# Ledger of designs, part 31: VH-VL binders against Spectrin beta chain, non-erythrocytic 5 (SPTBN5)

Target 1, 109 residues: Spectrin beta chain, non-erythrocytic 5 (SPTBN5), of Homo sapiens (Human) (q9nrc6r3533to3641)
Amino acid sequence: TPTMEGSLEFKQHLLPGGRQPSSSSWDSCRGNLQGSSLSLFLDERMAAEKVASIALLDLTGARCERLRGRHGRKHTFSLRLTSGAEILFAAPSEEQAESWWRALGSTAA
Short names: E, the ipSAE of ESMFold2; O, the ipSAE of OpenDDE; V2, 0.75 times the mean of E and O plus 0.25 times the DockQ between their complexes.

## First folded at step 23 (VH-VL; framework fv_anetumab)

Design P5 (from M1 with light chain S97N; at its last look DockQ between E and O 0.86; V2 from the best seeds 0.65)
Fold by OpenDDE, look of step 23:
Structure P5 (fold): chain C 109 residues (1-109), chain A 122 residues (1-122), chain B 111 residues (1-111)
Amino acid sequence: as target 1 above (109 residues)
Amino acid sequence: QVELVQSGAEVKKPGESLKISCKGSGYSFTSYWIGWVRQAPGKGLEWMGIIYPGYDKTRYSPSFQGQVTISADKSISTAYLQWSSLKASDTAMYYCARLYYDFWSGWSFDSWGQGTLVTVSS
Amino acid sequence: DIALTQPASVSGSPGQSITISCTGTSSNIGAGYDVSWYQQHPGKAPKLMIYEVSNRPSGVSNRFSGSKSGNTASLTISGLQAEDEADYYCSSYTRTNLPFVFGGGTKLTVL
């Protein structure tokens, strides 16, 4: 069971159902991958305490792809959920992006 | 139905302490952020801070950090805003509001208290 | 920066359509931040009218609509009615970062 935690930026690309969001910016969060669930938190402290997550994403059947610096950020990857939603993520480094991509990929598979 | 009921108007003098309340009902109080918003007479809305009652997590506007204390008692579904030492400039209407957050739709103050008027004068 | 600029006042006659602008910068609205709109009648608490730029909460008249272009968000009220006379505030948020910012407010007068 893959686990991963770290700082991320995220940008909503598609809403559930494949709808385009009316607004979307790159926002900061703390990601916590546990099994087939990716939890996003406002900050590291809240993530550490696992409180008040802003998102709990079910990765079952999801797809994760590297974006290679598209969408105005470096070290990016996308996560497409079975709901049709797609979230773009940016890691602080290429190494972390790779780690996230692998971890999420293995979970979704 | 979601309701936020705030404590009554306050008339205070500079230097006095004050704690006003906001009681939520009709929803899971511990599952939503509660925010406080100030509106000085004839002025606009100012975000003060928010609290997540379920875990007592608070975040303040930089302008209000250290100036007020936001707290909550989840056992009675009540949020609080307090001052240790009021100033005349604290005279304003204070609103509590439920801050709804959905990952796919963002933040919004979707329910508001009726407001608490705080008047501070010598 | 984080400032949102609204016109101090707008006016219209019953039945008309009016628009209230909320101008930010490339660092907020222009950066894709969320935008909400609130209506406040005299002596009353604000009421959420629009969230996520263009979404209406349940119970809000479809006469209210929101949009944005560039650094400016807009609230449009069609079929203006007397009860629409109020102050309107825009607000811009990121999904995770604070602070929340309100515009200066716009007084809408129905002639």
Scores: ipSAE 0.745, ipTM 0.919, lowest interface PAE 0.8, mean pLDDT 94
Fold by ESMFold2, look of step 23:
Structure P5 (fold): chain C 109 residues (1-109), chain A 122 residues (1-122), chain B 111 residues (1-111)
Amino acid sequence: as target 1 above (109 residues)
Amino acid sequence: QVELVQSGAEVKKPGESLKISCKGSGYSFTSYWIGWVRQAPGKGLEWMGIIYPGYDKTRYSPSFQGQVTISADKSISTAYLQWSSLKASDTAMYYCARLYYDFWSGWSFDSWGQGTLVTVSS
Amino acid sequence: DIALTQPASVSGSPGQSITISCTGTSSNIGAGYDVSWYQQHPGKAPKLMIYEVSNRPSGVSNRFSGSKSGNTASLTISGLQAEDEADYYCSSYTRTNLPFVFGGGTKLTVL
């Protein structure tokens, strides 16, 4: 039973160490937050079977902020990892973005 | 070291079926996508489709959807490209390639097979 | 399925620097899509030269460099050598949308 699960778009804003990526675009995924781990999958079935995750992110000490539709999407929030990496997320609705923000905030500290 | 070894050249007639192979070694075969790329004589590269053998998930280029079948047998670390009925226009070099993935650096076709030449003529 | 445009051919003399362009649209390269470059000698399989716009795999000479601006990615080869004579292909893709697109290829001739 994950703390939060649903469709997201994501965009890598900063790499580990705070470096700018050479190329970054919005991509679609299925997010699964469980404990302090956020897993991203290509689709719902792969997420349900936990197969071929495209990311497994440790959120310990991470910061999560709501954004105001910056970077070409609505219903956005950012996740800054202790590594210095930063990922932008977009949810399908404001309600889901708020739910993600609350869930990530309670997990990350 | 990652290695992709393809089956040998084929000479076929129009209407015949064909299945060519790509055997992977030196890595976890079920943990990476394998793609097929066509190169018609004197022409450029065209990706045809990809498979994730660990989940048997395939995706095809729109130009090749319904034209070929991509499959894998993970027990022998082998991917396949198959036609049910070859056409003269299928004459080309066919490459398999592994897709390397890292969340922070993305995708690349980082290892390629030697190619399989398929000639279809009457 | 939008084609990536490359010049059909480029040429240079040994020791010179040359650049091969790969032009897409605001819907792909201009939208931040990843770019990779492949070298193919006659009769041989392609070889990955550049990934993620500008990164070199281990074993690829630092004479090869990549960049991107607007809708155009570029491969630059410095200190041109006879062995660099080959066809070069760009490719563009996103991390989760997996149909890849290749450019039409550029024949590099070393004079």
Scores: ipSAE 0.422, ipTM 0.796, lowest interface PAE 1.8, mean pLDDT 87
ESMFold2 (binder alone), look of step 23: mean pLDDT 88; pTM 0.914

Design P6 (from M1 with light chain T96I; at its last look DockQ between E and O 0.80; V2 from the best seeds 0.00; counts 0 for: unsure alone 74.8 < 75, SAP .498 > .496)
Fold by ESMFold2, look of step 23:
Structure P6 (fold): chain C 109 residues (1-109), chain A 122 residues (1-122), chain B 111 residues (1-111)
Amino acid sequence: as target 1 above (109 residues)
Amino acid sequence: QVELVQSGAEVKKPGESLKISCKGSGYSFTSYWIGWVRQAPGKGLEWMGIIYPGYDKTRYSPSFQGQVTISADKSISTAYLQWSSLKASDTAMYYCARLYYDFWSGWSFDSWGQGTLVTVSS
Amino acid sequence: DIALTQPASVSGSPGQSITISCTGTSSNIGAGYDVSWYQQHPGKAPKLMIYEVSNRPSGVSNRFSGSKSGNTASLTISGLQAEDEADYYCSSYTRISLPFVFGGGTKLTVL
């Protein structure tokens, strides 16, 4: 049973190793948080069936930070991985951004 | 080594149906998206749609939604492009291509089939 | 609905460098979308030359390089050779989904 699931937009801010990407854009996905893993899927149906995830992110040692609408989107937060990668997320509402932040923060504690 | 082999050229009349194929080898067929790309004579490339054979999930370009059917048979590592009723304007070269995806490096059409020429004339 | 503009043709002599442009809009290339480039010889399938704006797949010569500034992506071919004579297509896409559009293509003639 996932501790959090929902629609998100995301943007790669840093690649593994802390490198700057050559380009970046906001993309849509469906997020599924379970245990110490955040899985991203193309849509709700693929997420529900847990098929063809587009990312499986290890949250061990990760940091999650609210961004309060910086970077050209509202309801945003960031996730910094131990690999040095950093991903920005935007939720559809402030309530959902807060829920994601609380759920992701539990992994950092 | 990744290889995509397409079915042979077709000569058809308007109103006829057609199904062309693209067989993948040298990789895990069910783990990659396959796309179809159209090229009218003397014209550029147009993306038509994609399929993920491992889940049988399709996605069409808006320009081709409802115009063609994309399908796959994962038991023989083959993707298909199908028309129920061909038009003269469907005369073109049709390519299949494998879509490589990595979360950190994105998408690329990294392997292409040799093409299937479809000629539709009265 | 046409979002990517390329010059119809470019030409150069062996050993020279040339650049092919691909101009989009603020809603695709200008919004931070990635760009890929494909080479197509007559009667042959396209071949991936550049992805993620500036990366080369294995087996592609380092004479091919890519860049982007604002709404415009560029493919640069240095040390032109006869085999570089072909059509070149740009495409724009997001990190998570298939390229949304191809450019109209550019015919490169090596004199």
Scores: ipSAE 0.406, ipTM 0.782, lowest interface PAE 1.8, mean pLDDT 87
Fold by OpenDDE, look of step 23:
Structure P6 (fold): chain C 109 residues (1-109), chain A 122 residues (1-122), chain B 111 residues (1-111)
Amino acid sequence: as target 1 above (109 residues)
Amino acid sequence: QVELVQSGAEVKKPGESLKISCKGSGYSFTSYWIGWVRQAPGKGLEWMGIIYPGYDKTRYSPSFQGQVTISADKSISTAYLQWSSLKASDTAMYYCARLYYDFWSGWSFDSWGQGTLVTVSS
Amino acid sequence: DIALTQPASVSGSPGQSITISCTGTSSNIGAGYDVSWYQQHPGKAPKLMIYEVSNRPSGVSNRFSGSKSGNTASLTISGLQAEDEADYYCSSYTRISLPFVFGGGTKLTVL
């Protein structure tokens, strides 16, 4: 049962159903991986208090792939949910990206 | 049905304090952000700040940071906007609005109060 | 940083189609920021007409549509009706960004 927490940038690539988003930018958030759930928060304070998460992503059946610098950010990886939604993430460092990728991969598997 | 009901019009003098209210109903008050928007006479909309009543999390527009205080009393599903010392330039219509958020659809002020007119003059 | 520019006014005759632009920059709308549109009749509170660039809330007429291209978002009103006469404001933001910036507003007159 991996756990992970840290700063991330995220960008919606596909909406549930595999639809293209009307708009999508790289936004900052705080990620918190607990079990099979990835929670995204506006900031570290809110993440620490686990309040008002902007997203609660169920990782069951999800797949995570390293992107290796695609999509205008370094240290990137993608998360594809069973819903068809796909979210791109960027970590502050290659090491963190690798850690997230492994953690999410372990959880999703 | 979602409804936001604001307190009545206010006529104040410069230097006076004021606290106006916005009561929400028809939805889980503690589960949505609620914001305040100012509209000076004949002018456009200005976002002032938002609050998450469930946890009293507040964020202000840089222009209004330190100028007003946003708070909420979740026990009565009411949000507040207050000034410690009004200025003539605070004369405006003030709207509260529910800020809907969905990770997949973003932010939107999907429900608005009727507005509270605040007039500040000597 | 978000700065949105709208035309001060637009006009059209009943039945016509008009478009209101909301121009940002490559740092906001051009960067993929979200866009919402609000309608405000005189003496009334604003009403959400479009969210997420092109989605209509329940109860909003399908005569209203939203789009964007480059750094500009657009609100199109087809089959213009007298009741459409109002001020329209765009707003742009990200999933987490603050502040929520509104455009200057556009006064739509139905001739």
Scores: ipSAE 0.664, ipTM 0.897, lowest interface PAE 0.9, mean pLDDT 93
ESMFold2 (binder alone), look of step 23: mean pLDDT 88; pTM 0.907

## First folded at step 24 (VH-VL; framework fv_anetumab)

Design C1 (from M1 with heavy chain F103S W104S; at its last look DockQ between E and O 0.03; V2 from the best seeds 0.00; counts 0 for: pae E 6.5 > 2, placed apart)
Fold by ESMFold2, look of step 24:
Structure C1 (fold): chain C 109 residues (1-109), chain A 122 residues (1-122), chain B 111 residues (1-111)
Amino acid sequence: as target 1 above (109 residues)
Amino acid sequence: QVELVQSGAEVKKPGESLKISCKGSGYSFTSYWIGWVRQAPGKGLEWMGIIYPGYDKTRYSPSFQGQVTISADKSISTAYLQWSSLKASDTAMYYCARLYYDSSSGWSFDSWGQGTLVTVSS
Amino acid sequence: DIALTQPASVSGSPGQSITISCTGTSSNIGAGYDVSWYQQHPGKAPKLMIYEVSNRPSGVSNRFSGSKSGNTASLTISGLQAEDEADYYCSSYTRTSLPFVFGGGTKLTVL
């Protein structure tokens, strides 16, 4: 069973190596945290069937920070991977953002 | 046997619309992502985006977001790439390819269509 | 944005072995994500030759092999034949960045 799952919006802020993407926007996903891995799926049905994930993020050594409404969304946090990539997330509520932050923090350094 | 068959070559003028197709057969069309890949004349390969026909969900490369529309009609096992207003810079070969996923191996394009040449010239 | 670097060209004589490199970063190839290789003859669609860094699809000659070390993946073609003359592309999907990326391509000439 997952440690945490739920609806999120996400945005690629930095590419691996810390490079800025040429274009970046918010998109919807369903997040599924198991062990040290965060899987992103396009929607709840794909997540439930565990089919065709759009991302699998290794959280070993990652940093997770609360952003509290930066970047044009409310209830936000960031995930900085050891690769130098940074992905921004927005949860549906402050309570869920806090829950994600706590769950990701216990998994990441 | 997996097969992807694309629509024929197109010659267009700037500002015209275009929709090209990719018909899949020999596998469960709704169970795999289909990607579109661009190759400008004499240049390398660029991925444009992917669609999962089973749930009609799309993902675009940042370089092509807002520039094209990717869609599918699962009732006829066909994916589409569409422009509302072509530019001369859209002149290229366009391939569709089936995307294989495995949690241990990641993603690869294991079957390719024959390509559709799109020429946009005044 | 995310670049995979390949030599522009390589050449070899029939019967020789050649190696084509694909150099990425610690954020893609070096992070252990999948690497695949594609062969493209003039006027033809690309064909998957290697997946999972080193695996061959059914019907691909065992003369083609793949490997990875650090940030660099390699395609090796042993017993070079005239039909191997083509362009070769590496590709990687890095789930931390979400996009797919192709190398710039390598033209193989058989002399």
Scores: ipSAE 0.014, ipTM 0.643, lowest interface PAE 6.5, mean pLDDT 83
Fold by OpenDDE, look of step 24:
Structure C1 (fold): chain C 109 residues (1-109), chain A 122 residues (1-122), chain B 111 residues (1-111)
Amino acid sequence: as target 1 above (109 residues)
Amino acid sequence: QVELVQSGAEVKKPGESLKISCKGSGYSFTSYWIGWVRQAPGKGLEWMGIIYPGYDKTRYSPSFQGQVTISADKSISTAYLQWSSLKASDTAMYYCARLYYDSSSGWSFDSWGQGTLVTVSS
Amino acid sequence: DIALTQPASVSGSPGQSITISCTGTSSNIGAGYDVSWYQQHPGKAPKLMIYEVSNRPSGVSNRFSGSKSGNTASLTISGLQAEDEADYYCSSYTRTSLPFVFGGGTKLTVL
């Protein structure tokens, strides 16, 4: 079972049902991948203590794709959930983006 | 500039329902936690709960879990606090506040609404 | 334990320096979690004065400063002025609870 944790930026691209959000921006978070769940936290300390997550994303049936150089950030990838919601992520490096993409892809499969 | 504007004062009777609001402006409403804080007359601040409008994620303090409902309508940048059945003990000033964070992992309520006074009496 | 203990009241004369303590436990302040301070004048909403233990938001007087040692955070107000008379609350969080707990508040009287 793949596990991964690290700093990310995230942006809501599509809401459930494939609707466009009224507004969205890139925000910082700490991602924690456990099994088929990706938890987003606002900081590392919150993530470590699992006190309060921004979101708990169910990766079952999800699709993850690299989006190199798109959406105003480098090292990006997208996560589309079965709900139709799509979240964009940006990693601090190309290496980390690749690692996340592989990890999430394996989990979603 | 960040601004939180709350709905007006409420005068209710025990058993009645109530929903008060907090409208945010001047920032990305969906990108920050909004918290509710209670202050009973002559008492201190009590943390009630928080909501992240971007994902409609809520967290309640143990003391208020199941006692109130926190929600948000991000289409109008508004957070809500509601009761299904008010009690006299719910009489208090209620503040909404934006939870700020930065890359250094700092946490604080950096912007506050003006408060909504709720009075519950028979 | 999630309690943050503050003195009920403190007082000082204009021009003096006063300190308000906020004592937590090894599970919150002692664990390195952030501390914030809020000022509240009668009938007004709280105002953030210090965040991350010692940082001041823009617009907050440099007469206000924050520090921490062990399980205790401190708010120091130098050059005390009449306008500083208010209630002050500290805030932090714990490992096992939700991220925010307020202290009981301290009433500062300027003599």
Scores: ipSAE 0.024, ipTM 0.723, lowest interface PAE 4.2, mean pLDDT 90
ESMFold2 (binder alone), look of step 24: mean pLDDT 88; pTM 0.911

Design F1 (from M1 with heavy chain S105E S108A S111I; at its last look DockQ between E and O 0.86; V2 from the best seeds 0.65)
Fold by OpenDDE, look of step 24:
Structure F1 (fold): chain C 109 residues (1-109), chain A 122 residues (1-122), chain B 111 residues (1-111)
Amino acid sequence: as target 1 above (109 residues)
Amino acid sequence: QVELVQSGAEVKKPGESLKISCKGSGYSFTSYWIGWVRQAPGKGLEWMGIIYPGYDKTRYSPSFQGQVTISADKSISTAYLQWSSLKASDTAMYYCARLYYDFWEGWAFDIWGQGTLVTVSS
Amino acid sequence: DIALTQPASVSGSPGQSITISCTGTSSNIGAGYDVSWYQQHPGKAPKLMIYEVSNRPSGVSNRFSGSKSGNTASLTISGLQAEDEADYYCSSYTRTSLPFVFGGGTKLTVL
């Protein structure tokens, strides 16, 4: 039961079904990994109170890969869901990116 | 049948306090943010702030921070916008709007109240 | 802050296609911010017409379409009808930031 929490930036790369998003930017959020679910919150306070999550991502069957200096952000990794959706994430540091990648990888496996 | 119904028009004097309301129906009131938008006479739309009913999470635009108070009573599915001391410049139409959000689709004000006209004059 | 510029007015004849632009910067629309469009008839509340740049809510005529290129989002109205005469506002936002900045609005006149 891996757990992880921290600040992240995210960018939608593919929508469910593998469709291209009409528009996508790097947005800030607070990530909270609990088991096979990744919840994204607007800020730390909302995350702490577990309220108003902006996303609840099911990681079952998901695939997580480290990215190497792509998409205009450092310390990045991608999360591909079974739905075909793919979200890019950026952590504040390489260490955190590695931690997220490992945590998500273990959960998805 | 989803709708937002706002309180009636108000005629006030400078210095008076005011609290207008926006009642939601036909949907889970506590599951959507409610926003307030100001439109001065003959002018454009200005977002004032949003609130997540039930948890009293409120965010204000910089221009309206400290100028108004946004609140909600989830027990009656109602959001509020209030002033402690009105100014003539507060004269405007005020709309409440439901903020739809989907992680994949983004957010937008998909349901709007009919508006509340507030007139402040001596 | 986000600043969105719209033309003050546009006009067209019935049956024509018109386009309303919403110009931002490389820091907002150009950065991939989402864009929504609202229609407002005189004395009425705004109505959502387009969200996420090009998505149309149920009940909105397929004569309305949205797109973006560079720092500019566009609302296109095809087969212009008298009922389309209204003010149109664009709005840009991110998925987590709250600045729901509106453009200045465009008055569409159907000749």
Scores: ipSAE 0.687, ipTM 0.892, lowest interface PAE 0.7, mean pLDDT 93
Fold by ESMFold2, look of step 24:
Structure F1 (fold): chain C 109 residues (1-109), chain A 122 residues (1-122), chain B 111 residues (1-111)
Amino acid sequence: as target 1 above (109 residues)
Amino acid sequence: QVELVQSGAEVKKPGESLKISCKGSGYSFTSYWIGWVRQAPGKGLEWMGIIYPGYDKTRYSPSFQGQVTISADKSISTAYLQWSSLKASDTAMYYCARLYYDFWEGWAFDIWGQGTLVTVSS
Amino acid sequence: DIALTQPASVSGSPGQSITISCTGTSSNIGAGYDVSWYQQHPGKAPKLMIYEVSNRPSGVSNRFSGSKSGNTASLTISGLQAEDEADYYCSSYTRTSLPFVFGGGTKLTVL
């Protein structure tokens, strides 16, 4: 069973190597945290069937930080990977953002 | 060489069924989405839908939902586009294309089949 | 049934630079959605020329460049050659969601 799952919005803030992306927008996904891996899926149906994940992120060495609600969304946090990539997330509520932040912080090594 | 090879041209009458094919080679067929794109004579490109053959998961453009069936047989690395009852307005070139996806690079139709011309007339 | 507007045709002489526009809305290109460009010669399948607004696939000439500003993406072809005569389509999509939307296409004529 997953350590944490739920609907998220995400935005790619930095690419691997710390580069600025050529395009960046908020988009929707279903997140599934299992062990030290965060999987993102296009929607809940695909997440339930574990089909065609849009990302499988290794959280080893990652850092997760709460944000002040900047970047045009509320209930936000960031995930900085060892590759230098950074993804911003927005949860549907402050409670869920806290839950995600705690779960991601606990599993990032 | 990565390639997609489509079945040959078809001449049909309204009301007939048709199934055209797209065979992938030179790559892991089950690891990529395959999309279908329509181009009516003298017109632009229209996205019809995609399939992920590894799990037989399909998503259709709203304009084509219920109008065609997209399927795949992963044992022979082949995707299909199928009509149960053709209309004259289905006359078009139909392309299959491999959808390359990387979380950081986005989506791109990086490999295209040669096209299958379908002519529907009475 | 498309939300992306391209000019029907553009023309240029060998050696010139030309730009093809692809105008969407604040709900797609203006919202930061990705843009790709495809080239199609008569009777041939489309070929990917640009993805993620400005990136070139391996084997695509650096004469092709892409950019985006506001609701408009642009494909620029520098050093125009006869072989560049083709139809060009833009497409926009989210990083996560389907579907894809194609522009109406632009016929480039090299004089």
Scores: ipSAE 0.474, ipTM 0.804, lowest interface PAE 1.7, mean pLDDT 87
ESMFold2 (binder alone), look of step 24: mean pLDDT 88; pTM 0.912

